# VHH binders against Glyoxylate/succinic semialdehyde reductase 2, chloroplastic (GLYR2): the designs that were tried, part 40

Target 1, 314 residues: Glyoxylate/succinic semialdehyde reductase 2, chloroplastic (GLYR2), of Arabidopsis thaliana (Mouse-ear cress) (f4i907)
Amino acid sequence: LAYRVYSSLQSTTPSTRDELGTVSIGFLGMGIMGSPMAQNLIKAGCDVTVWNRTKSKCDPLVGLGAKYKSSPEEVTATCDLTFAMLADPESAIDVACGKNGAIFGISSGKGYVDVSTVDVASSILISKQIKDTGALFLEAPVSGSKKPAEDGQLIFLTAGDKPLYEKAAPFLDIMGKSKFYLGEVGNGAAMKLVVNMIMGSMMASFAEGILLSQKVGLDPNVLVEVVSQGAINAPMYSLKGPSMIKSVYPTAFPLKHQQKDMRLALGLAESVSQSTPIAAAANELYKVAKSYGLSDEDFSAVIEALKAAKSREA
Key: E = the ipSAE of ESMFold2; O = the ipSAE of OpenDDE; V2 = 0.75 times the mean of E and O plus 0.25 times the DockQ between their complexes.

## First folded at step 26 (VHH; framework vhh_enristomig)

Design bb5 (from aa1 with S30D T101H; at its last read DockQ between E and O 0.67; V2 from the best seeds 0.00; counts 0 for: pae E 5.9 > 2)
Fold by ESMFold2, look of step 26:
Structure bb5 (fold): chain B 314 residues (1-314), chain A 120 residues (1-120)
Amino acid sequence: as target 1 above (314 residues)
Amino acid sequence: EVQLLESGGGEVQPGGSLRLSCAASGFDFDDYAISWYRQAPGKQREWVSTIYDSGDTYYAKSVKGRFTISRDNAKNTLYLQMSSLRAEDTAVYYCARVYQHDLWNYEDSWGQGTLVTVKP
């Protein structure tokens, strides 16, 4: 009985696996995120063609059974669905629209899914260029970094052409644990902004908790442990807490970027008359931390804004 | 299998300069962020600087404008150019391999350290 249930839960139909292998997949960019994403597609049995500016970065993928093409144009010309994972907006635009770029090979009936993290203007530019060829476009920035990419645990925040979202969904499911369709291009960036606003507020509150625990004679390391075992646990508390207690803030997410995201989220809230008072208070703490010269340190350095000696400097 | 070997420590006068090196082996160096840390006798380990695989660099407030981190991916070598040295910079300096996991770093491998002494 347990065997029968287990077998049923793990079964996939042969037509499902064959269906994955009959869509030719392009993948542009074999950086720290793109390489493991493409490897997961190959492992699942997809027909994958890769390109990277530095050709040798494709060699491990070819060794796993990927095809190689020497330009983004050649990849999109030979593939039904092409993913792009580039490091910055300039690279994403160049790969899509530059010399030998994706737009010169893509056409009606094909799709381009940009999984890069770019600004709204860059995403709209790429979308227009792709759609002008008759092809479909989907922006799909991710939540997660190297480890989630390797594990197939990314979260996709997609926006753009709904039919392309539906066509891409099985492949997003191979590379991630969840996906969201958010409507028109730009809504992915808005969702990330709201999520980061919540994150910044959570970190500020956690910093208050650490300092209060110390002031009342509790061990803040025990606080971190208590939090980790209960309903308010979040990975960032367990992973940042010990370093925050030691006043060590090696940069993973720069404080200046968290402060910028708070400012932008407050602007968005103003534009629709949404009250966000917790985020407003947290933003003031990030601004104080910037004034202390902590802009380049990790956003967890916001705890420095709350310390009594520094709070008395004004 | 992962090895990080620091070198270039020694004695210098206040206001002097020193360049530290960290030779890396046993992993794909260009795929990782690498950091410098330091630990003065009897003190907590202190973060100094990080350079990412992208080339982006970050510095602790205490060393901004005086220290420069760099990497040579072809030679699997990390550098720390230290200038305007002060007595407070006296410490054992460590390089550490950094793995990015979402919104946090963690250091998963450490060198054995090289001593920098800035004479009083």
Scores: ipSAE 0.192, ipTM 0.669, lowest interface PAE 4.7, mean pLDDT 88
Fold by OpenDDE, fold request of step 27:
Structure bb5 (fold): chain B 314 residues (1-314), chain A 120 residues (1-120)
Amino acid sequence: as target 1 above (314 residues)
Amino acid sequence: EVQLLESGGGEVQPGGSLRLSCAASGFDFDDYAISWYRQAPGKQREWVSTIYDSGDTYYAKSVKGRFTISRDNAKNTLYLQMSSLRAEDTAVYYCARVYQHDLWNYEDSWGQGTLVTVKP
C-alpha cells in the first residue's frame, strides 16, 4: 500500500475571510494549546464557540468574541465543525464520549476534529463513536508546543475522513504552518511516534558526536556551530547542544517520555516486522539514562548514558 | 510587569529542612510553568525542578526524592520544600517563569533569588 504522502503543498488560496465566517466552529479544551489555537481562529474572523471543563478558562476567548456553551454536547449541537484539544487520552475520550460529551450533540453533516495527542486505540474509539452518530471524524495530533500554537505554526498530522480534512483545511491553516492527510485513523498517532523515534535516535547520534569531538580535541561548541550551518541542521541541535556540552539538562521534553516513545515505536516496528536497529540502539541508551535517575531531565541527557559507558571501558 | 520574589532562604544544618516560596505577580500564574534553579558559588546555574500548569512536576537527579515543588494558584505562589539538605545544596535559589517552545523551555522572567546555606 503505497502510502502516497500527498504533501499537498496546495497553496490553499486564502479562503476569503467571508467563507470562513460561514462555518460555525466549536473548540473544546482551553488549555495551553487549545486556548491559543482557538484565539487564532477568532482573530481570523471565525465564528467560534468554546468550552472548557473549567469555565473561567473560556473568559478570555469570550472577551475576544467567542461564544460559550456549557458542555461539549451543546457545542457540537450548534457547530458545524468542532475541534478538541485535550491533555490526555482519558480526557479526550471523556469529552467526546462521556457525560454531556460531543457525541450527544453531534450529527450527520457535522465534523469532529481531535487535535489531542492520544494513542491509536483511543483515537479509533473516539472515531467510532463520532461516526456512529453520522458525523465525520478526523484525528489531527499536532507537532509543536505553546509558542507554535500561539504563532499558528503547528503541524497537523491528520487522518480519518478525507471530506472532513478538506473541510477543516482552511482552519488548520489558520492554526498551523502545515497539515498532512495520512489516511486511516491511527496513522496520525503512528506518524507522531515515528517522528519521535527519529528525534530520539538523532539526539543519541548527536550526543555521540559531541563526545567524539571532545575526544579528538575538537571544540564541541564549534561542532554545534558547524552542524547548524550544514545539511544536518536541526533546531534541537542548536538549542540543546550547548547545554549538553555543559551537562545541564533542564526538563523540556522529559527523557522518560522520549524513552517511552522509543519503546512504543519499536513495538510498532515489530508489529509490522520492520527492522529499526538504530532506534533499538538509541532506546538502550535512554534506558540506561533512566537507570541513572535522569528520567525527569531533558531527553538530551541521554549523553550521560554514553559517558557512563566510557567509564566502564576504562 | 512580571515579578517573581523568592523568600524562605537561610541557614540550616545538614539533614535539615527548609521551605522556599516564590511570589508571582503581573501575569496569569496558573497558565505558566514555573521552575526553581540554584547557583552555588563558583558554579553554573543549575535546574532544580519544574511544575507545569497541569500540575506535573519534574526534578533534577540531584534533588529527586528530597525536594518537592508545589504551587498555590490562588496565592500566586510557588513553593520548594527541601528536606535532607546537604552541603552541596548551598546556593542561591531562583524561581523563573517558563515559556514553552518546541522541545525547548526558556525562562523569560527571574526572581532575585534567596540564599540557602547548609552548614554543620
Scores: ipSAE 0.786, ipTM 0.958, lowest interface PAE 0.5, mean pLDDT 92
ESMFold2 (binder alone), look of step 26: mean pLDDT 85; pTM 0.851
OpenDDE, look of step 26: ipSAE 0.457; ipTM 0.826
ESMFold2, fold request of step 27: ipSAE 0.065, 0.031, 0.031; ipTM 0.596, 0.578, 0.581
ESMFold2 (binder alone), fold request of step 27: mean pLDDT 85, 85, 85; pTM 0.852, 0.850, 0.849
OpenDDE, fold request of step 27: ipSAE 0.782, 0.782; ipTM 0.955, 0.957
ESMFold2, last read: ipSAE 0.024, 0.064, 0.014; ipTM 0.542, 0.580, 0.307
ESMFold2 (binder alone), last read: mean pLDDT 85, 85, 85; pTM 0.852, 0.850, 0.851
OpenDDE, last read: ipSAE 0.780, 0.779, 0.778; ipTM 0.958, 0.958, 0.956

Design bb6 (from aa3 with S30D A33H Y104W; at its last look DockQ between E and O 0.79; V2 from the best seeds 0.00; counts 0 for: pae E 7.9 > 2)
Fold by ESMFold2, look of step 26:
Structure bb6 (fold): chain B 314 residues (1-314), chain A 120 residues (1-120)
Amino acid sequence: as target 1 above (314 residues)
Amino acid sequence: EVQLLESGGGEVQPGGSLRLSCAASGFDFDDYHISWYRQAPGKQREWVSTIYDSGDTYYAKSVKGRFTISRDNAKNTLYLQMSSLRAEDTAVYYCARVYQRDFWNYEDSWGQGTLVTVKP
C-alpha cells in the first residue's frame, strides 16, 4: 500500500523503507526499458548501482542518486540482487558471462534476475553460469514497453529459483503491476512464445474479418469500432485496424519475427504432442506474406496473404 | 522540447538520387526508433521506412531496394538515401520519433517536412 503513495506520504512506512534500504540493487543496462525501470527503483528509495556499456546513459540515473560501477563484475560484487535488461541474447550473455561479466563478481548469497527478452537456450545458459558460482538465478522477461516501464506497470513472467523470486518480489512490484512464477528456467520464455502464438493467430483472424466485411459491403472502419466496444476487444485491433484497412504496415513487430515465433511455437507444440491447428494455418499465411516481400513490414501485413492478386497489383 | 527538422529536399530527374536529413534535438536520440513518412498532394500520409535504436532497418515494399535509412547517433541525425527515384516518389517527406509499446508503434513527434519533386 505504502509503495503506491510513497511520494505523497507525509509519514514513512518503516517496514518497506527498511527492507528497500537493506538490499543493495544492481542494474545492468540503461536502454529504453532499463533506464525507467532503474529510475523507479531509485525513486522508491532503493540503493541502486548502475552500469551500461555506454557510460553516458548512466548519467540520468546518477543524477537521481544512483551509484555507478564500470563493469558488470563490479556491480554484482557490491550488490545483493542484480537486474539485467539487455537488448538481445548476445548482449545478455556477454554481460553475464563475458569479460568482466557478472559471474566474476557474483557468489553464494546473491541473486541475478535477467529481465531481458532472450530465447530459452540463452536463458538456460546464463542460468547455468550464474548458478555455478553458488548464486541464485531468475529469468523474468517482461510484457510491456517504455510507457509501462516508466509507469511501473510491467508484467513479469518469471522462472527459476523460487527463493530469489520471493526476494525480488518487492522490487518487481515497484517496476510492474503483476508477476507470475512459472517454475523452471525456460518457462518464462515459453510463456512468451505461447502468448505470441496467440497474437499471431488473432491477427490472421482479424485480417480475414476485415476482408470479409469489405467483400460483403460493410464498412471495415465500423467493424473495428464494433470490435472495440465488445467482449473481443484487444488493443491491437484498434491500433492496427485503421492502417490495415489502408494497406499501410509501418513496422512495429516485423512480419518475419512473428512468422519465426509461429514456427517455434509449432515446434514446441509438436515436442509435447499438442495440436495447434489454428496457429498452423496462421503460420501458412505469414509464410505467404513473406514470399510477397513483406518480411520487413509489420506483422499486420499478413492481411496481404489473403488478398486477390489483381487487387494487390492496383 | 522535442524537435525534428528535415532538410535535403529538392527537384530531381527520374532515376536520380537524393539524400534527406532529419536533425533531432530535445531527447536522447540513441534510445528511439525514427521513421520516415511521406505525403503526396491530395493523398494520405504513408510510411516509408523505420530505423530502430539497434540499427535494424525496415522498409515499405514500394521503396525497398531503392531507399536506405540510416542514423548517425553522434550527430543526432537521421538520413534517407533515395535512389532510382520515380514520379510516384514526389511528396513532402517527414521524420517522426517512434515510441514502441510491445508490438505496435506510436509516432509521437513529427517534423515539418521537406519537399521532394521528381520531374515528369
Scores: ipSAE 0.012, ipTM 0.514, lowest interface PAE 7.9, mean pLDDT 88
Fold by OpenDDE, look of step 26:
Structure bb6 (fold): chain B 314 residues (1-314), chain A 120 residues (1-120)
Amino acid sequence: as target 1 above (314 residues)
Amino acid sequence: EVQLLESGGGEVQPGGSLRLSCAASGFDFDDYHISWYRQAPGKQREWVSTIYDSGDTYYAKSVKGRFTISRDNAKNTLYLQMSSLRAEDTAVYYCARVYQRDFWNYEDSWGQGTLVTVKP
């Protein structure tokens, strides 16, 4: 049964380079993620105006042909569509709603797309403030890191005003490989939690597999190789597996953050009366690992929780 | 060219303190995570600590509470304050630039290392 992954290749008709140039684009935040995203837009021929708290961070973009404005307000006043990529919820709120913030320049007919990773409450707050001006709002948190941003390979998890999603779609396609419209504001954040919940659960399962393989006399390195070539392949297995086998867990994604995400996801599940027993079990392992002092180590250190449990049964 | 240069290593008695430095050049220092690693004789290199571009810090369990990682972006310098040193802390200490992708850290540049010896 060929699972036809209906990649709805909606052939978004390549908006002619000419159509992309007719929309003035603002971009707020020239950090690790924002800068390469904006660069991709510029390279694609978009009319981009940039702002960052630290002005010098805009210099490379200006060198590429971007315009500069001295405040979020000025950017939104002059641009049809403004993207914001900030480091944290506080910054996102400040840039959107603070002094000289986006809300003071934005108006009816314009759109604000927040691609920052923020909590649901922050997203809702920003949405409300933007919409109160008459403008449209779209949250669009991203899956991916700096390299995907540079390569235009981000995954956008969008939610909010559908008309704005449609308007923003061509630009999202420049910066990312995929985009999803998820409905109401907050759903983007929810999706991230669900994904991270799955990730945490998968890691726990993988950890069990490693230990089981060892127990039955199999080479766990061979297990990692077999898994990497099969249907359950994920980059995290091939990358983290060898280190797990060696019981070393250099921090990439801290275990405490993974456990937090597990907790939040379980809370989300509870709020809608959805049973998630696998995630619940995994979360308990992460709690145990935290209790062992592994909070700052990579979330793959969850395997240590399993090792300890074995010693109690012996 | 990206360069990292460790300094501050030396001999110290158990329970003593030492401060390591890593001078960075050839890249925008404030945009990168930077890590300390160490390698003891005959052992594998192990992760010690990482400071993110955001300033968040993370420590290996073995050094948590004893070591403090910090950075001065204006000076393009990474630091490791080591206290309550133990014999098992004896190693060559390396700083590394970190590139993160898909929840994996790639150390794409390394210093030459500085030797720390903890001996009575």
Scores: ipSAE 0.577, ipTM 0.869, lowest interface PAE 1.0, mean pLDDT 92
ESMFold2 (binder alone), look of step 26: mean pLDDT 83; pTM 0.832

